# Ledger of designs, part 94: VH-VL binders against Large ribosomal subunit protein uL10m (mRpL10)

Target 1, 224 residues: Large ribosomal subunit protein uL10m (mRpL10), of Drosophila melanogaster (Fruit fly) (q9vpl3)
Amino acid sequence: RGKINIQRPKAPHYERARVVAVTQPKYPELPKAKSCFKTRAERTQQQQENPYNEIIAREVRNWLDHSRLVAFFHLSSITADDIFRVRVQLHKQNLHLKSYGSKIIEQAVKNTRYEAIVPLFHSNHCIVFSPDPEKTAALLRIVRRVPQMVLLGGIVEETMLSRNQLVAYAQMPGLHAVQAQLVQTLSQAPGHLIQQLQAHQNSFVQVLDVHAKNQMNEETPKST

## First folded at step 7 (VH-VL)

Design b8 (from z31 with heavy chain Y57W; framework fv_imvotamab_arm2)
Fold by ESMFold2-Fast, scan of step 7:
Parts: structure tokens; C-alpha cells; sequence
Structure b8 (fold): chain C 224 residues (1-224), chain A 118 residues (1-118), chain B 112 residues (1-112)
């Protein structure tokens, strides 16, 4: 399958998770004075109450609020040297590769318009941010050299896009560039080739269609 | 309008060097990849390699690695395909084409015919 | 290398009739990102190739609705619903899923 399933989460894990949680073995608390090891429950409780998570969650929200391009990736095993080279290449294009824990992402986007992205982060992941949506083509070009990074989807101009929609967006210069080309074509002498004007009009219609589809993907799906 | 304009036809002798060009216009040259495709007379298409003009990163087909050099000069929006020493088997039509994130070649140059004979 | 096999080698067709071209890859064209980088190109006599379809089924800008692409995995089809005189030429499938990028051998569409 080649789709991201934001509107159709895979499998109803909720009820299964609840049953497993209820049936999990209960272990007595170990005396802290006699053990250097913390129980699983103690570690979980400390992490949930960690104020540091709130600070990092605010950082993630700040990146989301100030980036006009956000791309989500599954990240397979990759060496520190390889990811560093990718980060440098992306940075040259004003693309910022960040990695955050799944719990921090969930905390950052909970009760926000971005909550729909949480399912994308249930496995190893990374996110690329940029203030410049025109960098989508450069982003896809760079990550095609990195088989360990698998594109899951993204957000462009506050609109959530699937993988295929993001790739289609990258093929187009963007609405402003398309409009500029159309204006240039219209301002040319009457002898200009009609086919070229029609090609630009078709590209413009495709850009509008992509944006319309992206807006539909943000809406709550209606059963028919 | 998007346009790729290639240099004119070339007639060369075996052992000579050659550099042909592909000039892009009507789009942001550094946002797109440029690829080179060979078509032998009466034959199909063969991918030779690609270049990203912004950073000059290249990838070659194994069949063409070491046989040709692909380069680009973003200041004049031009990509190049070069041979240090031509062979008669290099006689073909050579096309440049651009692509974006979908890894398909959307706009093509008109082609440069290279004829290598003694 | 991924080998792309096209059938038929030539397709003589009566004007206004449909034409169908098949393309089969030696291995799956599904990229690690989940997309399938299969495209279709048209080359008219004496002209450079022209993109018709990208990512299996997406028509490129300016391509008439009579062209459609379909398929998945290793088996792909290009259909022309009603062949017109301007459709004469050679059609190629291309994969960009794996390096080196490879083309099918081509299918020549002719009016009979």
C-alpha cells in the first residue's frame, strides 16, 4: 500500500491495549534504599511527570507553528555519520531535520489541529521543518538518496498532504510561481503559441486541485 | 514557459573530445534535476545519468560511469555532457530532460545528434 | 538492473479504435517510500520524448484524457481510448524506483 492512513488508522488497537494493560502482571515496589534499579512503574511515572518533556513539547509546537513545510519520515537503522551528512545537506536548503520521542510529539500536538499526525510516530521517525514551502522539491531530491528515510506525508502551508500529494506539490513551482508564469504568458504578443498557454492553465488547475484535495483531507470524513 | 535548448549537431572523429550543452529557461534551474538519455539510431532510450545543478551532485548508470562526465553551471542555467575520447559506438541522439520530486522526466530538450566516424 | 519488457513490439490500430500497451518489470517497482515510479513516454517520429503519465496513473499537464495508466507492482498498462492520427509514434515505459533507471524496449503505434 502506498498511502498514509491518517483518516483510517490501521487496526483498532485501543481495546486490545486496554485488555493487555488490565491483565499486565502487578509487581511489588522494590525498596529504593536496597536497589539501584528502578521498577518499570517508577520509570514510567517519572517520565510522565518530567517537566523537561513540556519544554521540548513547546519547542516542537514552535517548529510546527513557524514552518510552512513539515515532512514526516519513518527512519530505519542509519549510522550517526550517515544521518549527519543528510542533516548537513538538508541544512544547505534551509531544511531542518529533527528527531523527537513519540510521547513528546503526542504531548505537543494533543488537542491541536495537528493531532492527526500522531499515528505516524508509533515507530522510529524523524521530521524535516522549513519556513520555505518552495523547498519541497529539494527535500524529496535529497531524501531519494537516503533509503533509510521513508516519506510518510507532510504539511505544506498548513495543509496536510499524503506522500503522493506532497510529491505532486513538489512537481509544481507553487501557486505564486504558477500565477507568475501565467501572467507572463498572457502579457506576451498575440503570436505566442496557444498550446503553451493551455499547458500553463492545466498546471494551474492541477495546483488548485491538489490544494482542494488537501483541504478535504483535513476535514472529518463523512460516511456515505 | 519551460524550455530546454540543446546545442547543435556534432560530427567528430574517434578519439576526439566533445562537450554538448542543455540550457534551461522558464523555470528555477536549481530546483530541478537534469538527466541525460541516449538513443542509438533506430533503437530505444537509455538512461545515462542525472545531476542536481544546485550542488552538482551526480549519479551515473553503470554502463556510462567513467565513459562520460555530467556537469552544470547554474550561473548560466546550463548542464553539460562530455566525452574525453569519442568512439564510433557513441553515435546517437542525446537528450537532456528535467525532473522534480516524482522521478519522471517532464520536459525534454530537442536532442543533439552526435555522429562519430572516421 | 530492473528489466522492463513491453508488449506488443508494434500495434497497428484503426483510427478511432482503442490501443493497449503492457509493461512488465523484472521486480516490483514499489520504492521504499511506498510510491511506484513508473512513467509512460510518447515519442513521435523525429521528435523528442514527451511525458504522458507519471506514477502509474497521473496524467501530465496537457495530456489528453484518452490516455490512461494503470497497474501495480510489476504489471502496468497504458491505454489510449480512441487513437488519433497524432498518436502515431513509439511509447516507452520507464522506471525510476531503482538505479540505474531503465526504459522498456518501446511499442510502435501505427495507423493501418
Amino acid sequence: as target 1 above (224 residues)
Amino acid sequence: EVQLVQSGAEVKKPGESLKISCKGSGYSFTKYWIGWVRQMPGKGLEWMGIIYPSDSWTRYSPSFQGQVTISADKSITTAYLQWSSLKASDTAMYYCARHWGDLSFDYWGQGTLVTVSS
Amino acid sequence: DIVMTQTPLSSPVTLGQPASISCRSSQSLVHSDGDTYLSWLQQRPGQPPRLLIYEISNRFSGVPDRFSGSGAGTDFTLKISRVEAEDVGVYYCMQATEYPWTFGGGTKVEIK
Scores: ipSAE 0.000, ipTM 0.414, lowest interface PAE 17.0, mean pLDDT 75

Design b9 (from z31 with light chain H31Y; framework fv_imvotamab_arm2)
Fold by ESMFold2-Fast, scan of step 7:
Structure b9 (fold): chain C 224 residues (1-224), chain A 118 residues (1-118), chain B 112 residues (1-112)
Amino acid sequence: as target 1 above (224 residues)
Amino acid sequence: EVQLVQSGAEVKKPGESLKISCKGSGYSFTKYWIGWVRQMPGKGLEWMGIIYPSDSYTRYSPSFQGQVTISADKSITTAYLQWSSLKASDTAMYYCARHWGDLSFDYWGQGTLVTVSS
Amino acid sequence: DIVMTQTPLSSPVTLGQPASISCRSSQSLVYSDGDTYLSWLQQRPGQPPRLLIYEISNRFSGVPDRFSGSGAGTDFTLKISRVEAEDVGVYYCMQATEYPWTFGGGTKVEIK
């Protein structure tokens, strides 16, 4: 068991102390960010933070309830500078890029009509929200130049759409009657949509695995 | 030490309103959930609902949605369970309990016995 | 709703002998995060419930090591290695995997 000993000032603030405690002393040269293992202590600590997570989960539910356009993306490694530039372009079109931890997303959508989307968020992800579904075309145009962001699907006018359906919707801008009919026709049982979204995500995960293996194979000297 | 102290026993008639309390102490009240659990005489435990005191977010069991109201006042570290109109079937022991994240209820109040009879 | 079924309904045990309580859920209790939110509570006569075990097998602070939990998926067990007089009471399993959270019907442990 740990002990608490106050003799020297170190952490000047509770929040800073909390961040430092979460950032454990590293043993270098280990791929920490991609570990699929969690210690019991790490899981217990995450559970202790559930009250905070529920506050943020409530925020996510409010975004979902008040946005007529929601787009889900897989997000591969991207620099802070690059993502900042993307955010600026999106904001000009009233598109709001948000990123939340998978546990928070699970809490936000648990026992809601959106629960089936949880598997999409087990890897790196981000979500774009907008009150204006006519901005779907602008969204896709901006994201086309960002290969690190891969469209998985979305929700338009409370209807869940696959990637291809969302692309089709974007190609008919300004035709509200036709777009409404398309959304109605593309309306699917959650199971069918999730199957399509998971297939797209699994394909992307395979691409990441191949890329990672190729880089490791290239960096590791063979038969020295 | 962590403590949850509940209000005293109540004897009411059908149709009357009632508000019982659960006061937390010895911990950061706003960082933990408070849940309410009913135990009818000689019966088991029933989950009624929970509240997160920091923002008063509530979640109810479907069986109790619309039948009771759960609230909290963080300035006095107290959670409440309220009925607008009691029924004889509300006669039970009511417990408040602190919920620690996704874990079960770790600390419990002593219980408030509510008796509703004509 | 997830239904939690406990067996036996009552368990008369001789002091110093082991006791075992079973809990079955109508659905898997594995949450989407991979964790299982199954806990065990003890209620002594005239007292409020007390947490014994959380997440299947983890003893809560102050709980004697003669209490142990095990299980996976839909089948869970609480064991008391050597029952003592203070262990008399009703034991409940509880799931927090799915709303509404539900309790087992209880198992009464008593001394014979």
Scores: ipSAE 0.000, ipTM 0.405, lowest interface PAE 19.3, mean pLDDT 75

Design d10 (from k9 with light chain N33S; framework fv_anetumab)
Fold by ESMFold2-Fast, scan of step 7:
Structure d10 (fold): chain C 224 residues (1-224), chain A 119 residues (1-119), chain B 111 residues (1-111)
Amino acid sequence: as target 1 above (224 residues)
Amino acid sequence: QVELVQSGAEVKKPGESLKISCKGSGYSFTEYWIGWVRQAPGKGLEWMGIIDPSDSYTRYSPSFQGQVTISADKSISTAYLQWSSLKASDTAMYYCARQWDYSFPLDYWGQGTLVTVSS
Amino acid sequence: DIALTQPASVSGSPGQSITISCTGTSSDVGGYSYVSWYQQHPGKAPKLMIYDVSKRPSGVSNRFSGSKSGNTASLTISGLQAEDEADYYCSSYDSSSTWVVFGGGTKLTVL
């Protein structure tokens, strides 16, 4: 009676889900003697059966598909109280701070247009989602004060932007036509530049930044 | 044309107070933060701290926390670095520089203010 | 106090290429593409020459280039000129301090 909030039913959210995952039983529920009758194919299928990861991966895909603004951050050591305060400030602006394991992100974006983001998640990270790209300025204003959050880049209207491009986008809030032009120009960038990614997260960000800079420099001669 | 102009050189005795300034022009002063960098004679660059001029939010490196005060007056596009009581070890060149946030480069620098503290 | 390791000095002759290294850890140079290089002539303020590892601000000669491999960033100056004689400082964001840290500086002598 009254234990469950109607708007927020009693169910594990991401933090509780992590605790549950950490407290997994030492042994699988099925006995070893029974499992020895399984084929290698059945064992492989059993290893691929992770309903927790698939459910969360579908949640991530849903956020990516329904968000017109996605921002990626490296997250240094931060207290639970501090990150909660940031989350509350962001939520007031319809900005949703989420943290997911790298394997879940990889599973979520596999075979999708977002697969290129996987290298960003080698270290501790978080993602901010919003259906409203006009909230980019509000986002950067809030996270600028959080020294533990380092902007890596983002996706605006399905276009990958470096941190410098995202800052430039935020500085032009009253010029939606110019913002649309910037996004359109970047979305026409050759894919092979992004395909030159190295293994490390910083190499991926560097490739995006170099590509963004070259794209912007190429625009100067066209200003006739 | 972005410029940061700092106040002139200062010669002080230990225990005296001092406030040096950094005036920004050629850009929206409240849109960027101002970082302060110290360079002791013959030594390298040390980041001291940063201020957001829009609301005077500050953050200091541990080496300078409690040693100096950073402030700003956005109405005159000026940031300040202040000591309540100078020490001989405060002798250094002090630079202000424009910085977007903690992770961004210092892109435009003031000319520097030499502070000499001697008896 | 020095977070990033640079050689104290390097030297070269006019027309040659020289490289200055900047070595950190996975919490700074190795972890991020946010390495900057500053040029400081005697008695003058530092000038930003390279940011985000390899990008040049407007007005900086294309003789200056930056790169990074693992925990080491490098500044390369090609076609060395007398005016390049200066102190060079690397800088990187550091996740442990959560602000930018500097290298000890390298004195470039043009012989």
Scores: ipSAE 0.628, ipTM 0.830, lowest interface PAE 1.5, mean pLDDT 80

Design d100 (from d94 with light chain Y93W; framework fv_anetumab)
Fold by ESMFold2-Fast, scan of step 7:
Structure d100 (fold): chain C 224 residues (1-224), chain A 119 residues (1-119), chain B 111 residues (1-111)
Amino acid sequence: as target 1 above (224 residues)
Amino acid sequence: QVELVQSGAEVKKPGESLKISCKGSGYSFTEYWIGWVRQAPGKGLEWMGIIDPSDSYTRYSPSFQGQVTISADKSISTAYLQWSSLKASDTAMYYCARQYDYSFPLDYWGQGTLVTVSS
Amino acid sequence: DIALTQPASVSGSPGQSITISCTGTSSDVGGYNYVSWYQQHPGKAPKLMIYDVSKRPSGVSNRFSGSKSGNTASLTISGLQAEDEADYYCSSWDSSSTWVVFGGGTKLTVL
């Protein structure tokens, strides 16, 4: 499963018109020779041909392309009431908590620069989207109180960041200074960095952590 | 430089109360949580609980819930671990350590406070 | 409470390499790249040596390296020195408890 109701899209404000068009159910009726007599194989084939999966995948791609902050979380067992309270707190900060099936995410990011995130979604997961990257600090403050949500990483201003890099980003001075630092670092060897980010999740985390150390020039305390 | 400095060793009798401290310096104290780790003589490391100094939010491991109280005073960058009534089984080394949240490593550790409870 | 499995002891001679294993499950070591290693000298506080499976904090010798395969993480110490004699603890996030768990610890003896 992992289905998402297309009638509840929370697309970024600047893309609402596109989301409205996508939610309109203007699909040609699928050929129904004898729907009540379909075999198990035919039912499986119809499920695999579900046009709603492609519509939801396009919605996810729209969220990714038009959100300036995207954060990825592992989600452990949590009650409906607890996740609802988290969703409400996030919504007050213009942070939109979404859950999508792994197949839909894979379909949405295939052949894009975001392919490196696919391994993050093999288990239970959720994503938080926002048009406002300055909300990263607010996001992390809220999620720190939810031990069932574990930060895996994210994308800020189209730049993939490890969890350590996202925490550092949230603790930095205002967005203008951070953007200047990111641009400076990315100009050093973007092709090499991007290629490595498309590898397995452990390589993804490693490259992003090295990138964070370079861009932030943070002093790590010496031993003893 | 990030540093956590703990209070000195304590020798107590069963039934006595005790409060030990952990003072942070060299970083923004409210941006990180403080975890407490117990190490019984000759044994390994055991989680006790954590505190967010910004609002005193706490969470305890099941083994220590109701056995100890964790608190903090952000105005003096200090966290505390307190017992209302000590038991002989509380004899251990107690460490405080800085931790961003539940899933992050303990990156800086205090030197430890040895608590000995004997009659 | 032994959450992660480590050998009780390991030994080596100066100049040799040794490896300490840390075995968990898919809810901790196997599920995430968030394994840490701590060094504890007798009478001293633990010190973070490795985080996120293979990363070294500033000031940690490059003789220390970390890796992971499936449910098992490993700490490797090359060019053993007398000062490496200590207890080593692994740690990982555990999604089942929603908490960081420790291994039982490994005593390293440098002969």
Scores: ipSAE 0.502, ipTM 0.773, lowest interface PAE 2.3, mean pLDDT 79

Design d101 (from d94 with heavy chain T30D; framework fv_anetumab)
Fold by ESMFold2-Fast, scan of step 7:
Structure d101 (fold): chain C 224 residues (1-224), chain A 119 residues (1-119), chain B 111 residues (1-111)
Amino acid sequence: as target 1 above (224 residues)
Amino acid sequence: QVELVQSGAEVKKPGESLKISCKGSGYSFDEYWIGWVRQAPGKGLEWMGIIDPSDSYTRYSPSFQGQVTISADKSISTAYLQWSSLKASDTAMYYCARQYDYSFPLDYWGQGTLVTVSS
Amino acid sequence: DIALTQPASVSGSPGQSITISCTGTSSDVGGYNYVSWYQQHPGKAPKLMIYDVSKRPSGVSNRFSGSKSGNTASLTISGLQAEDEADYYCSSYDSSSTWVVFGGGTKLTVL
């Protein structure tokens, strides 16, 4: 309906309805048995507005905020025993496997830098969280034995990585992993450099400056 | 620089054993799986199985489970495909290829080993 | 195992564009963005041309491109050249079998 006067009618019956409602006895319209029924559409709407979903969404946001490593997987049919074994192996490496519904994930990442991940979760999925990005290699080694878990990509130090970039990150030893990420992040930066040693040095300094500014959230008036 | 080099062509009789090799170079051998792919004369590609050289974990296609053995020696960056008793139907080109895991492509291939089994 | 359906042959003229289809199910091509395409010249090993549906390895001509719609992936070769004459195979991970499956292959003839 695109007709405005139908969408929000200014009917004389409004005034009459209000007077009648005020003078009506306190009489329930439906018995409790009938009030238990909700239409499929009403149940779907209530599920979307469910306060429980906000509680779990806050849990997801806490995991995202406190994890320096987040990896996303498609999850095919797997037995409870098999996934439990994987969860135990991951936990020993401070890797925490979680599964959340797509609507909860959408609610959790709404209006955040991570909103772009929502399309990844149209099928069954799971997420692995860790405060330690150095555990990426251990994570991928464990998951390679679980063909039902297919890597989609991840977030390392608040930076979105494709699955190929995450594998490359896992294969870099220690400080090199950070350097590889910095080089890839700065690939289209104005200060493009040819020499790798100088590029790493300058990229590191710039990232530290950006990190410091982001932590402080400070702005200085620009006077030209 | 990534290269997979396979052993030379083999001509065998039915019932004989055979072990062919695939040597990797130009990368960390333990970081990637080696998959084996069969191609019968004039036919398409058939995935046979994989091995993780880091711990010798193997997985086979059901069509090849019990028909062949895949192994690896990471100290010399070499994977192997082995038959205990060859059949005429084993006549085919056999390729090894590098693969990160089940969902990743076979990104570098060996040149192939032709195995001919005839009476 | 051949699980993916490709046309047996396709043909084109030099400079023309051609497309090769690869049709699977929701457990392979339709379920994942992990379709690969391989080129095989007679007597030689296959070479990876496309991975992750549409990505090219370093050194592969921009004339090769990949796409996917539902359960069907497509390899498109633009500006056909004589050296493109080869067999082309698609491949995908299959969640049902939990291993790699291949298409039957398509012979490309450049007339």
Scores: ipSAE 0.599, ipTM 0.818, lowest interface PAE 1.9, mean pLDDT 79

Design d102 (from d94 with light chain N33D; framework fv_anetumab)
Fold by ESMFold2-Fast, scan of step 7:
Structure d102 (fold): chain C 224 residues (1-224), chain A 119 residues (1-119), chain B 111 residues (1-111)
Amino acid sequence: as target 1 above (224 residues)
Amino acid sequence: QVELVQSGAEVKKPGESLKISCKGSGYSFTEYWIGWVRQAPGKGLEWMGIIDPSDSYTRYSPSFQGQVTISADKSISTAYLQWSSLKASDTAMYYCARQYDYSFPLDYWGQGTLVTVSS
Amino acid sequence: DIALTQPASVSGSPGQSITISCTGTSSDVGGYDYVSWYQQHPGKAPKLMIYDVSKRPSGVSNRFSGSKSGNTASLTISGLQAEDEADYYCSSYDSSSTWVVFGGGTKLTVL
């Protein structure tokens, strides 16, 4: 060929190319009115009436529908450079850090099974999406080093998990296969699928709660 | 059974160096962080800092940054708290405790190491 | 460093209920559901009694319960027993320090 094969670049150059790709903004441009400083009341009214909010809410629903792993974080004050470094580390693991306004999240999950997540977004927040639930352990290892990001909980294989349950899931790599098999079996069952799925999800959640408590406790009490 | 065992009490003079230890057992030592908490006689709890034993990443409270060094040896499941030069104000009970990350509780505690610094 | 506010002491008789408060700000107790409570008997290490505001580790008596309203978290101990006599510390994640902070501690006297 006589030239460097672009499909087989050296690791350092390949990583730099990935960083460049991650830094390229892909968000739609907002109208001038939304970029100017506004009072809280004016921003709230604009969010309720603005058609662009529905477009972004649709984007959020698309991420939720196509991600088998979703993790929710509160984000305290952090510099643009620091959050960018976190975003790059996450992207290398096929983990996608996104930030959306609380009202947009509410619009996205309204009248869906995920509506229960709305109270988690009372202030500054971000969400990490991935199609791969096996990346939960990698996600938690990365965010542990970011003291400004506080894990609130997540959704794994369509099951809502608290932060303790998500940590327990990450520590037991076999549990995702069990959850997937439970969901698959119930998806094939006739009758009251929603009630059956919720009952089995609650059972799975209880298993994770017991595992999390066992990790935190020296002993389990005996029944009397 | 998760357990953290700390080294015994120490009596030192100002200006001396000291290294105390905290050995973890009953869990995967590198999966959890070790935090250090100070308690002056008759006083409350003060967080000092934390270490990730997997790569020895550390973070300190501003009050203790530069005053102590936290380290760990994952091959023997032991974390350390070290002073290069002790002061009388370092007299306190020192606890190590297991913690998943910055926002999680300190779930298992060592029995404590009493450090007394006097002439 | 900023500490959470607790009463210095509380007292009660066996069989009664008592409540210990822990007051912070919107950057700690008010901002997160990550309040913990620790029990420390004289000469002993602290023991985790409550985490995430209201959850109990296995082996902790159901006489211990936690709650939160606004910037104030509360530990309630029902059916007081002599063995409950100890110092109690609250703790919360604090977004300002980006770390956990402790309350000043409350000495519980039974009888």
Scores: ipSAE 0.635, ipTM 0.830, lowest interface PAE 1.8, mean pLDDT 80

Design d104 (from d95 with heavy chain Y102W; framework fv_anetumab)
Fold by ESMFold2-Fast, scan of step 7:
Structure d104 (fold): chain C 224 residues (1-224), chain A 119 residues (1-119), chain B 111 residues (1-111)
Amino acid sequence: as target 1 above (224 residues)
Amino acid sequence: QVELVQSGAEVKKPGESLKISCKGSGYSFTEYWIGWVRQAPGKGLEWMGIIDPSDSYTRYSPSFQGQVTISADKSISTAYLQWSSLKASDTAMYYCARQFDWSFPLDYWGQGTLVTVSS
Amino acid sequence: DIALTQPASVSGSPGQSITISCTGTSSDVGGYNYVSWYQQHPGKAPKLMIYDVSKRPSGVSNRFSGSKSGNTASLTISGLQAEDEADYYCSSYDSSSTWVVFGGGTKLTVL
């Protein structure tokens, strides 16, 4: 991008500002993190400010483009204190928890290879980004203690992975072995397209798994 | 080879205390959680709870919250299930099994510990 | 207090195929692709046969397959053999409780 002199992409800069605000002891109560999630009233206002939605969508695309690890979670009701603690733990590992509205995610991934993930975000959701794929193990250890966050799948080194493949990836030794082990994992991935688009969350998870398998098959040698 | 080995069968009277064990081997014990499953005679499987051996974090099903205590000693790769005061209704087979977390399958199971409580 | 509904029994002849159903709600079977199936022979510990709806652990025969439609998961056993005679339990993660729930179990008889 035209920001080669900047050490970090624009999206990580915004997230860093948010984390600094969250971690600073400015308030006796935990500071409420900046969020792109909105009430009905805020959603109506955002619709009137369509250019703002495109700016945030570009931020999401920037995070996707510059993160070598992206993990998708279903997010059940969680207190501000609990999500703050999770965000702090994740940030210590260079893991950046983001929450975006479904419309913004749709705008961000529209006309990209990731468009099919849109149905996953019909329920409450969050995404964790990191430039470091070796942090997958740390991510899963932290999230295991947060029952409100359920792993749906992710993207590692531009390859879509199911939740089981992410767990397997997390257990792989270092960067040197990852390519060969990933190819070995891919050898078990059938490319059959099933249940392509459905309304309920379960079908959305199946769509992500199918796309992960199809993406893996396209990126591997003919038979793996 | 992943293996979970449980303690032997127990015969107890109502009101007595009991602590049964589950020892893991063939894997990094603190990397996986240990779940406990109860099976009353002639009945189905019932999930009791789970422990993270790395820091002894526990989570129980409501049916077993306050009725049993799950603990672990990571230095000897062993998880425990304990009753302070047994009831006749505690008569069952108790299984330990390995889970990555509550949303993952129980992938390796111990052989089971039969607990009989009668007077 | 059975969380997931399974038929109490099912039967088949050697070489045939049978299917065992497991019905839950949108907070368990219908909500996630985290359905597992366990096989238990009399006097033995359960063995994981299927996880994540349709995946098999190493060492499990390809005669065992899993599927799901809406709130109902299914275990299909093809080419029935005498050693398949056992109790079968389905299990799912339940998001409303954040713990594991089991079905009541199905006794498979190979006649």
Scores: ipSAE 0.283, ipTM 0.627, lowest interface PAE 3.3, mean pLDDT 77

